# VH-VL binders against q96cp6r367to538, part 5

Target 1, 172 residues: q96cp6r367to538
Amino acid sequence: SGRLLINSVFHVGAERLQQMLFSDSPFLQGFLQQCKFTDVTLSPWSGDSKCHQRRVLTYTIPISNPLGPKSASVVETQTLFRRGPQAGGCVVDSEVLTQGIPYQDYFYTAHRYCILGLARNKARLRVSSEIRYRKQPWSLVKSLIEKNSWSGIEDYFHHLERELAKAEKLSL

## First folded at step 25 (VH-VL)

Design e1
Fold by ESMFold2, last read:
Structure e1 (fold): chain C 172 residues (1-172), chain A 123 residues (1-123), chain B 107 residues (1-107)
Amino acid sequence: as target 1 above (172 residues)
Amino acid sequence: QVQLVQPGAEVRKPGASVKVSCKASGYTFTDYYIDWVRQAPGQGLEWMGRINPYGGHTKYAQKFQGRVTMTADTSTSTVYVELSSLRSEDTAVYYCARGWYEFWSNSYTFDSWGQGTLVTVSS
Amino acid sequence: DIQMTQSPSSLSASVGDRVTITCQASQSISSYLNWYQQKPGQAPKILIYAASSRQSGVPSRFSGSGSGTSFTLTISSLEPEDAATYYCQQSHSTPYTFGQGTKVEIK
């Protein structure tokens, strides 16, 4: 159902990687600025325990649209899971709803981040994504949705992987 | 151990500029923000701005916009604040502070501070 | 800009006393409120973040409470080393702003 976008080991411990990706960190803010995201807001994490938490992000992304708006509004809901409070790593599931794009009511995208601690200063990051349909589109519409969505998802996560590789070198 | 080292004192005349350094050690320099906070003698604390050492982006308090410049040098793990067109009311201790957002609450705090640099503006 | 007002501006108390310092914000800052301690000749030191969360290494006699516009720092049993000036600081919106400070002296 999904596609694997990142499966890499970084010389970054699991807790530090979690901080870099899932807090309002210098890394995340720098990365989002490179992607030209604007109007970024992050809610606190909320939930019953440190092992199960939820937050909401909102932001504006640029889009290539020759005949319409040059940007789109996004609401991203993230859910964080841990096996226990001292577990080495976490899983974050995100659901991304984009407003102001063609066929926005047909689909949304979902992403799973898995961080696995391998050593004090080493962790594996896996990211997989899928497109989830609310309505069954006609064949040509589905092809358009798939083409544009996978292009954007791949560009975003390949860029993220490159930036993580640069950032780990600053720690070495 | 996290450490932010600043020079002890600087003296300038009105109208001049001052550049104060803050050398960071004991942590990954690009993992945290650096903020500058000043304190006039016998007075409270005033936030001046923040720099993100990852990429160099800055945010300044509006009252300093146009007079303040913050830069970071990742090769030396050092940030600088430069304040131009100095006036007597700029006499203060200038602190650099390490800033970060706490993961769960998203609260921004200054969890480590330099010892401060006394900048005296005297005719 | 969000104005922060502390009360009292100074106080004098005996070792063992309970000390309470209040901080009022000019508009809601949710729980984005920090408390700092500054001893003479030193830089400020973080005590409390997110209104009520104690920084690692801070003695348990320090506690914080409140949300919205009204916040309190409490020292449950004053110690000699607690003589300092205490500042609240909002971290809700830039420019980040501090209260004017509360000087705590030992009688």
Scores: ipSAE 0.774, ipTM 0.898, lowest interface PAE 0.9, mean pLDDT 92
Fold by ESMFold2, look of step 25:
Parts: structure tokens; C-alpha cells; sequence
Structure e1 (fold): chain C 172 residues (1-172), chain A 123 residues (1-123), chain B 107 residues (1-107)
């Protein structure tokens, strides 16, 4: 069901890491360009308190599809939870809905980012992911959904981890 | 303290090129965008373009496309704008400005500015 | 390109007066509107972002309001140091565009 994709310590503070990952920052824009994402939009955060906020991202991703469109539309909803003032950091839960892929109505993916401040300029990032089903597919379809989804999730987050490691060296 | 340092003045003839530097200090250079904004004498402000120092990607205003080039040197924390095929109407003060998206509102602002470089184009 | 139109182009007011400057966008920019202050011989300085959010260190007499296409900057009680030119700027879409400016003079 769920998998841990990132569990690493970076020489960047929790607040800076939050800015890098969850704003339209130079880092995030550079990363998304490398992934060939286009039409990227971010909404403002909204909610009753700064400790519980929600926003929506939309973007277009490339897909391999010889008999149809070469891209898919994505809507990602992120919910941000603050960690306490002593530790610093946050939790962001995202739900990713993709239109233009096989069996799109059967499932969506969910991801949890956990940033924990360890020192002024040091933080741990943990990312775990899950495939959530809306309809129960038969076994062949489920295998296809899981194979394709985990391949994409692993590629994305392993690439993100590599880019964060590169970026922390530029900040030293 | 955030600082963006530019040269004071440059003089060029029509048809030449000019390259203006902007040296950043007091912050992590690759965490913010750098935008260039110019102001002709007695006139308002005109955005020219933006560079992302992380990776060097640029976006230019269409009216400058083909004449403007922005580059960043991360080893010296310096951004450059080069404007070619200069005309007398390019006479202006050229500002570099630090740009960023405010986290909650997603609003893009210029929160620190260089003192400006006066570029004069005359025969 | 999104056109930004300010009014008035200039004004003269006394210390303590309430000053209102308006800015009109040629199409909706939601709340992606900044206000800058520029004194002679200086670079612009950010005052208000996101239509109504005051930048840190900006006096509380400055406030902004509006959304969509119509925006205002208000100085509740004019001070001598407020003599400057004020610019609105949309940050909704590139190319980012500025109003033509409003020169505020103290009489």
C-alpha cells in the first residue's frame, strides 16, 4: 500500500526547505522544468488558521501514448499542517488526480511530506506515497495501475531527492 | 542585509550593446529571482525580464525578445543584462530587483532593488 | 499585455490630509497588485503586495484595497516624507506592468 520514497537529512533549515518545496520558488520551478511539466499554476493558501491551510496546483505532464494525447492534466490538492514552534517544520498532504490516463476514475495518489527541523540550517524530509482506489479493479487492471503509478512516483521523488542534494551543496 | 550593487553609469552610441552587472549579497543567491526594470527619464517603470539563478532559465518581455540576454554567475552571485542594437529611446535607468513569491498569497514582489545604472545612448 | 491606469497623475496635499490613489487594470488581475513608492533619485520601494498586505516596516498609515480590476492606495494622514511618486504594478501575468505613476507633493 504505502512506500517511503525519501527519508533524508539536508543542510537546509526547515523554513527554507518549506519555501523551496511549497512556493513557486526558483528551486521548484527549476525542478518542474526538468520534469517537463508545463502550464503550472498555484493557488494561494487558504484556511481558518496558519496551522491548517489548503491550496491547489494544476499542471500538464508528459505521457507516452501512441494512440492519444501525449500529455495529461493534473490537479494536486495540498493541505499544510504546522509543526510546533520548538521543532519547526510542517506536514503537507497532497492528493494527485490525473486526467488523460488509463483507468483514471479508479484511483488517485496521495503523498505525505514531513519536514522536521533539526537545527537552524538542518532538517529531515520524509516523503511517503500511497495509491488510493475509488473503484475496485480486477487483478490485471490493478497490477497495471500499480506498476505504472509506482514507476512514476519513484522517478519523481528520487529525482527530487537528487535535486535537493545538489541544491544544498550550492547553499554551503 | 540584502544588497544589489550596480555600476552607476554607462554611455553608448546607437547600434552598440551594453552589459550591466548586478552583484547580490546578504542572502542565498539561488533562492530568489532577479528581474530587470528600466525607467526612461521622466517616465514610468518598464519590466524587461526575469532570470532564475537556479539553472539560468529566463523570461523576457516580448518587446525585448531578440535584443536582451540575461545571465547569472553563481560563483560571484552576479546577474547581467545585455541589451543590443541600442537606440536613443533605450536611454534609461536600469534597475535589478530581487523577486520572489510570497508564500501564503503567491504574490510576486520586488522586495529589494539595486540603485540603478544610467545607460545613455547618444551620438 | 495588461494595461494599468492610475489616477490622479499628480496631486498636492497638506500634512495630515487623507490621500487616495486609484489604479485600474484592463482585465482582472485577481488580487495580484503591488504598490511602490519612489522618491527622486532612488529606486522604488515596495509598500503593499497582494492588493492589501503591508510590507514589513511600512507605516500603518498606508493601506491598500481592491480586487479584480479596481484598486486603491490610501494614506490616512499624509506626512512630509510621503512626498514621492507612487506606482501600482500587476504581478498576475508577464510582462509585469506598472501604472504611469502618481506624483504626491506636500503644499
Amino acid sequence: as target 1 above (172 residues)
Amino acid sequence: QVQLVQPGAEVRKPGASVKVSCKASGYTFTDYYIDWVRQAPGQGLEWMGRINPYGGHTKYAQKFQGRVTMTADTSTSTVYVELSSLRSEDTAVYYCARGWYEFWSNSYTFDSWGQGTLVTVSS
Amino acid sequence: DIQMTQSPSSLSASVGDRVTITCQASQSISSYLNWYQQKPGQAPKILIYAASSRQSGVPSRFSGSGSGTSFTLTISSLEPEDAATYYCQQSHSTPYTFGQGTKVEIK
Scores: ipSAE 0.768, ipTM 0.895, lowest interface PAE 0.9, mean pLDDT 92
Fold by ESMFold2, fold request of step 26:
Structure e1 (fold): chain C 172 residues (1-172), chain A 123 residues (1-123), chain B 107 residues (1-107)
Amino acid sequence: as target 1 above (172 residues)
Amino acid sequence: QVQLVQPGAEVRKPGASVKVSCKASGYTFTDYYIDWVRQAPGQGLEWMGRINPYGGHTKYAQKFQGRVTMTADTSTSTVYVELSSLRSEDTAVYYCARGWYEFWSNSYTFDSWGQGTLVTVSS
Amino acid sequence: DIQMTQSPSSLSASVGDRVTITCQASQSISSYLNWYQQKPGQAPKILIYAASSRQSGVPSRFSGSGSGTSFTLTISSLEPEDAATYYCQQSHSTPYTFGQGTKVEIK
């Protein structure tokens, strides 16, 4: 039930793209600041091998609410997979739990990033997302959850794609 | 080959300002932070602040708040630090250093340094 | 601010000796500790990051250990080119802070 949000080739090698998206890099910090995310923390990666690792991010996001809370807190758990220790790319699965929004106990979002090395300085990024339910809402509530969530997910990933395109041009 | 090039020396009187350049080469300028660290004669190292060249955002040590400004020019791959209201105790070698978070550990390190600019503040 | 206390302030050792330098943080910094080497008239050079990880190109005789508040840099067999001042630095919280340095001389 997922949607594909990014499927693009960048003139950025797989290792550099992984660093840009999945470390506390200048690119990621700059992008998150543009999104007005605050209180961002990243844990180290930990796990049984460099082919299977897990980390946690926490941050605060703005929400549109003229009279209520203006922000929500987020816990994002990322799991990184590689086919081998020298593989040209990776897969990162993230699960995003948001507190401070309507129906927060009902759902969370899940995202899969796939980085595939195509050449030394060239890689494909695919991002797909889905909404996962912890509790079954009735149909009108479910429609509201999905409309608002997909709007936010699409805005975030289209913005990310534009920033990656801008960043690759800075490298010449 | 990563290189950070700074001017060798600057001399100023108390109350003046100094602006020190740091020109980066051999890497993608916006992939790494630039930090400034100073070392007074016979003393240890003191961190002043950091700039993110991707977007220009800065963090400064509280000690320097109100006196320090860091800027980045992506067209020339150059970072600047400006320190105002200089005092004799600001006499030091000022280093720029390339900073980054190591992927697995999330540890922040300075993996390349300029050779430093000696700023002398004297009456 | 996190204070970093380094010991000893200086030492003199022979080629082949094992050298140990310690660094104490005023509060827990987990494993966010770096070690740098600085020779006279030169900028510092990173040796160890994350308390125990050796930077690429650093000889295997350099090793780091510790976590929390207590950390150690060890040179297993001192070489003539190791004469320098060594600094620990916490990268846990801004402002990043350095120890006062340990000068290592060859006798």
Scores: ipSAE 0.763, ipTM 0.897, lowest interface PAE 1.0, mean pLDDT 92
Fold by ESMFold2, fold request of step 26:
Structure e1 (fold): chain C 172 residues (1-172), chain A 123 residues (1-123), chain B 107 residues (1-107)
Amino acid sequence: as target 1 above (172 residues)
Amino acid sequence: QVQLVQPGAEVRKPGASVKVSCKASGYTFTDYYIDWVRQAPGQGLEWMGRINPYGGHTKYAQKFQGRVTMTADTSTSTVYVELSSLRSEDTAVYYCARGWYEFWSNSYTFDSWGQGTLVTVSS
Amino acid sequence: DIQMTQSPSSLSASVGDRVTITCQASQSISSYLNWYQQKPGQAPKILIYAASSRQSGVPSRFSGSGSGTSFTLTISSLEPEDAATYYCQQSHSTPYTFGQGTKVEIK
């Protein structure tokens, strides 16, 4: 159903990794600029407790569409979970809705980030993704959706993994 | 211990340029932004711009656009601000400050400051 | 640009007094407001961020409140070491802008 895209240990503590990926950090801003994302807006986290929080990101991504728009609008909803307020790590589930692409009403993508603290300056990051369908497309349309979506998801997360590996070498 | 170390003073004539350093220590240099804020004698604070040391991207206040350049050297954990075409009204203390977005609120703050560099522009 | 107006420009108060400084924004800045303390010959120091959140290590006598366009810094019981100039600063949008400052003196 889903695919595992990142399963790596970094010499970055869990709290720092959470800050790098899920705040408006120098790392995240740099990464999104490399991806050519524009019009990026992040909301504050909100929720009933520090163990369950939600935020919304909006941004514009470039797309390769020779016969139509050259960009698409994205709304990404992230939900952060922790076992307790001082747990060493977190899970972030994201749902990504894209407007301005073929068959946009048929599907959205979902991603799960798992951060597990292993030591003071060491954590594991797992990222898995899946494509979720709102409507059942015909076989050929489904193949197109799957091919294009997985290509984009794989490029994004492999780029993220490489950038994290680069960033960990810049640590004190 | 987080420190931002700046030179104490610089003197320049009108029309010249000045380059002020800010050496960071005690933290991972690329995890935080560096902002420059100046204060004319007896006056308040004025934000000049920000650099992201991760990749070197900058944003400048429009007032300084075209005269200001900020750079970062990750090998020495040092940022620089250069202000060109100096005028007497550029006489001020120039501070570097460490900036970051607080995780939950997404509020941007300056949580550590250099002690400032007095730049004097006079004939 | 968002203009920040502080009041009063200066005040004189006794040790133990409650001190209140206000800050008005020219447009809504939600809760994106910081308060800084600056002593003579020193750099500013962050006291309050996000309108009401106290920075770690700042004494509990300092508190902030407000949202939208109107904000307040309160010192519940003035101490001799609190003599300084206080600045509000909006962090809602660039260019980040500061109030003109409020000088607090001990009588």
Scores: ipSAE 0.762, ipTM 0.896, lowest interface PAE 1.0, mean pLDDT 92

Design e1
Fold by OpenDDE, fold request of step 26:
Structure e1 (fold): chain C 172 residues (1-172), chain A 123 residues (1-123), chain B 107 residues (1-107)
Amino acid sequence: as target 1 above (172 residues)
Amino acid sequence: QVQLVQPGAEVRKPGASVKVSCKASGYTFTDYYIDWVRQAPGQGLEWMGRINPYGGHTKYAQKFQGRVTMTADTSTSTVYVELSSLRSEDTAVYYCARGWYEFWSNSYTFDSWGQGTLVTVSS
Amino acid sequence: DIQMTQSPSSLSASVGDRVTITCQASQSISSYLNWYQQKPGQAPKILIYAASSRQSGVPSRFSGSGSGTSFTLTISSLEPEDAATYYCQQSHSTPYTFGQGTKVEIK
């Protein structure tokens, strides 16, 4: 029950796009600030090979719940898989755990970023997302989780897509 | 080739303001941060702050908060630092430096520097 | 703020000598440490980043080591053009801070 949220071609090389999205780049920091994320920390990439690396992100997100907390702590684990030298690009799997929200023990969200180099200054970005359940919730609870999660996820990645398009223009 | 070009020198009186420019070329302007570092005559290096050209977000050293303003113009690929309420102690060479986080180590580093601008504050 | 202390403040060595400069941080900075070279009238130049990674174009005689609070810059065989002041800089957290510098002179 995953959703494809981004499937776009940008006039940015695969390596540059990877740098923009998965390093502490000006673009990423600027984007997260626009999202009103705070206390963002990024660990170094680590792993047994350059083809398989992992890192951890922590940050605080605003919550639009008038009866609940106004913010939530997030731990995001990213795993990077490099593509072969011929195609360029990479795949990044992300698991996002949010604490301090209703039913936090029931679910987390997972995202897959696929960067494919098409030319020297051209790459395709595909992003798909899903909600993963640790426990099976009642129907009503599941509906609530789905509604709240997808609204946030879709807004986030749609905003990301727009900002990437903006970044393209600034580079010209 | 990456270049950061600064004006040669500025002279100001105490209490005045100075604005130093840093024109970047040879790379994508919004892909890197710009930091300002100053060096008093015969002294070491002192970090003043950083600006993100993408969006214009800034971080200043507490020592300069309230007196320093960093701005970026994407149309001209130029960053500015303005220091107000100048004192004799502000006499220094002011450097702009290109900063970025290395991808794997996530280590921040200054890999390119401007030639520096000598700012002299004297009565 | 994180304090960076270099040792020695100055040294004199002959061409071909092995030179070692140390940098001590007041708290752990992991491997977020850079080394710069500055010659008179010039801007600093990056030599080493991430404690041990040599910047592209930097001669192989320059190397960095260390982690946590103790770091070392080594020049395996000193060249005449290496006469300069060297600075360590922590990139762990803002405000970024520099060591006081080590002046290297050639005998």
Scores: ipSAE 0.930, ipTM 0.960, lowest interface PAE 0.4, mean pLDDT 96
Fold by OpenDDE, last read:
Structure e1 (fold): chain C 172 residues (1-172), chain A 123 residues (1-123), chain B 107 residues (1-107)
Amino acid sequence: as target 1 above (172 residues)
Amino acid sequence: QVQLVQPGAEVRKPGASVKVSCKASGYTFTDYYIDWVRQAPGQGLEWMGRINPYGGHTKYAQKFQGRVTMTADTSTSTVYVELSSLRSEDTAVYYCARGWYEFWSNSYTFDSWGQGTLVTVSS
Amino acid sequence: DIQMTQSPSSLSASVGDRVTITCQASQSISSYLNWYQQKPGQAPKILIYAASSRQSGVPSRFSGSGSGTSFTLTISSLEPEDAATYYCQQSHSTPYTFGQGTKVEIK
């Protein structure tokens, strides 16, 4: 059902990696631009404590599926769970709702980011993803959703992993 | 410590171009934006634009579009601003500033500044 | 563009006085406002970000408040070294814009 898409160690501290991925950082903006994402907005983090925060992202993505529009609006909700500043790690759960695509009412995608500090300038990033169904589609429809969704998800996170590796080299 | 170092004063004639450098040190160069802000003598502060050193993406104020070019060199941790078709009104101290979004509030701030470069445009 | 208007343009106060500077935005900028201090011949220095967060190393006598369109910088007890020009700056949207500045002089 779910897939592990990233499981890598980077020579970047956990706090820095968190900053790169979950703030409006130069890295994130550069990465999203490479992905051809447009109209990106990020809300501030909000919550009862800094150990449990939530924010919302909105953006437009290009769609290559001939059965749909050329672009789609996306609403991504992120929930951050901090392990504390001393531990340096965090978990971020992301729910991504894509609007304007075929069968949009049937499903959304969910992603879990896990950052673990290993040393001062070393951290492990694990990312897992799944497709969640709000209602059960017919077998043929489900197959189409799965094929299109996983293709996009895998490309996205593989690209992210490559860019993180590049950024790591620029930390010199 | 974080430092942004700019060159000394520059003098140009009207119609000429000027290129001002900003060398960054004391931090990871690609983790922060660099913005340029100028200040005419005895006047306030005017934002010119921003560059993302990671990838080189730029955003300019409309007032300067067509005349301003910002570039970044990751190998030397240096950002440049070039202003062409200079006018007397371009006489000002030009500052580079390190910008970043605070993590929780997502608020953009300038926490470090260069010492400024006085650019004088005169016949 | 978003216009930022400071008040007053200048003021003179004595050491120990409470000083208040206001900044008005032409439209709502939520809490995306910064305050800077600039002394003659120097670059601006950040005091407050996100409307009310004090930058590390900034004395506790400096505080910021407000949201939406109205903001305030307060110096609870003015010190001689606080003589400077203060600027508000909106970081809500580009182009980023500054207030015209408030010159604070010591009597």
Scores: ipSAE 0.930, ipTM 0.960, lowest interface PAE 0.4, mean pLDDT 96
Fold by OpenDDE, look of step 25:
Structure e1 (fold): chain C 172 residues (1-172), chain A 123 residues (1-123), chain B 107 residues (1-107)
Amino acid sequence: as target 1 above (172 residues)
Amino acid sequence: QVQLVQPGAEVRKPGASVKVSCKASGYTFTDYYIDWVRQAPGQGLEWMGRINPYGGHTKYAQKFQGRVTMTADTSTSTVYVELSSLRSEDTAVYYCARGWYEFWSNSYTFDSWGQGTLVTVSS
Amino acid sequence: DIQMTQSPSSLSASVGDRVTITCQASQSISSYLNWYQQKPGQAPKILIYAASSRQSGVPSRFSGSGSGTSFTLTISSLEPEDAATYYCQQSHSTPYTFGQGTKVEIK
């Protein structure tokens, strides 16, 4: 039930693209600000090896649902799998838990970023997403979760793709 | 190589404003933050604020809030800091510095500095 | 604001000596500490970031250690060119703050 949301080639090297997306980079901060995310915190990457690292992001997102809170707290856990130094690229798995929303205990969202180096200044980014259920909701609730979640996820990653396209032009 | 180029010196009277430029070269301008740090004669270093060249978002030290404005021009790879309502205590060398977060540690560092601009405020 | 206190304010040592400079934070800053070297008439130069990571091109005689509130910069064997003022700087939270500096002179 996953969806492929980004599958694009950018004129940005794999290493730089990784820096842009998975460090506290000007691009990431600028992007999150555009999304109206607030109170963003990023932990350092940690792990037993540089090939397998984890970090935690926390932030507040605006909620557009007329019923309920105007914002929600988010905890995002990222796991980084580095490719060998010569291969260029990485895989990042992200689990996003949102608190303060209806049926928050039923589900979370998961995303996989795949960066593949194609040339010195060229890389492919693939992003796929899925909704994962901790509990099985009845059909009506599931439909509501799916509708609201996919709307937000698709908007986010489509916006990300557009911003990356803008950023690559600034590097030329 | 990475270079941050600033003007040599500026002289202003109390109550006036000064705008100092910092031209960046040798790297992708929007990949790094620019911070401003000043140093009064014979004194230590004082952080003034930071600007994100990608989008222009700024963070200022509270001490300078209301008097300082930082701007970035991506077309010329130049950052500016403007300080208004100048007083004698604002006499200092003003440095721009390239800031970035190290990927693994997420530690913010200034790895490149301009040569500094001496701003003298005197009646 | 986080206050950074360096010790000593100044020291004089001979070539080949081991030199230690300490930096104390008013609250825990984890490992978010940088060390800079500044020579007269020049801008500061980074030596150590993230408390213990040596910047590329920095001689191996420079090392940093510590975490939380206590940090140390060590010059294992002082060289004549190391005469300068050294500053610690916390990057934990804004406003970023610097120690008052330690002036190192060569005897």
Scores: ipSAE 0.906, ipTM 0.947, lowest interface PAE 0.5, mean pLDDT 95
Fold by OpenDDE, last read:
Structure e1 (fold): chain C 172 residues (1-172), chain A 123 residues (1-123), chain B 107 residues (1-107)
Amino acid sequence: as target 1 above (172 residues)
Amino acid sequence: QVQLVQPGAEVRKPGASVKVSCKASGYTFTDYYIDWVRQAPGQGLEWMGRINPYGGHTKYAQKFQGRVTMTADTSTSTVYVELSSLRSEDTAVYYCARGWYEFWSNSYTFDSWGQGTLVTVSS
Amino acid sequence: DIQMTQSPSSLSASVGDRVTITCQASQSISSYLNWYQQKPGQAPKILIYAASSRQSGVPSRFSGSGSGTSFTLTISSLEPEDAATYYCQQSHSTPYTFGQGTKVEIK
């Protein structure tokens, strides 16, 4: 099942928070560099309307596996759903496919970002994640996938939350 | 309003160093990149490098690698560029420019510029 | 490095004329191209970004088109205040590079 990893209010407006997280912003680049991500590419957003847009990210992540590769290629597809003009905020669904890792054909990870504007300079960010299986692995393999995936996912989003907290202080 | 303020003209001898400041105001300092672009008298524009004020990461043009250093001070919203081992051909107006990626197109643009600092290198 | 070549280097036109400036990239830069206007003694000013998007506050007589390696800046009806040097700039990859500029003079 899924896990709620971030549920916090920041003293950052919804539009600014959206810009920070879902554009090639100084914040995002700084954050990804801290995560040791390399070869980051971002496509433009595309779609029929600005209320429903899609883009693709590619990057390389370090892998902590003593018997395997030291890095992996990642393709992340993001879909943005913009809220109405009165509410402010957006929802972004992300599907992350990691290549070059054991059992890569069995699963991918999915994340939902929810930005809700609360005031001019205040917004709530909720992030939920889950592991989705393309086919069912046997119990031992599933345990390995779960262990490795959640470790990485939790570290990533906990780090993101901390960095957002730092960023909001810099804006004061 | 967005402002990038640079100092007046600087004069240096060959072999010396020059440090030019760029003070930003009117916006959140860490939400934008700062790039440096120079222009020799009567010539075109030449990109020198970029700094991310959030974390201080820099990218330099290879031409200036080893001679250029860009730094950012978040407490004063100021970016600096230092160029060492100056030569006569380094004589130029040096501009700081605010850069950012437009959200939908993901296109990087310079939407605000400092007034420029004339650096003259002469014996 | 990506080379940007503008044409022409200079031109003279009358008020009301249609003016066209071209920019060629040595390799494909998709739509990652900006156009700037620079007047004597001033810093450059952004006109067009993403090849065809007009910056807020820029008069509608300015327009950009093109993709890949060939781009065009068009002034539909030249005004006296449009006398300046215009630069294209690729934002595809570092180092960012500029065209050599096109000086536009009013007859």
Scores: ipSAE 0.930, ipTM 0.960, lowest interface PAE 0.4, mean pLDDT 96

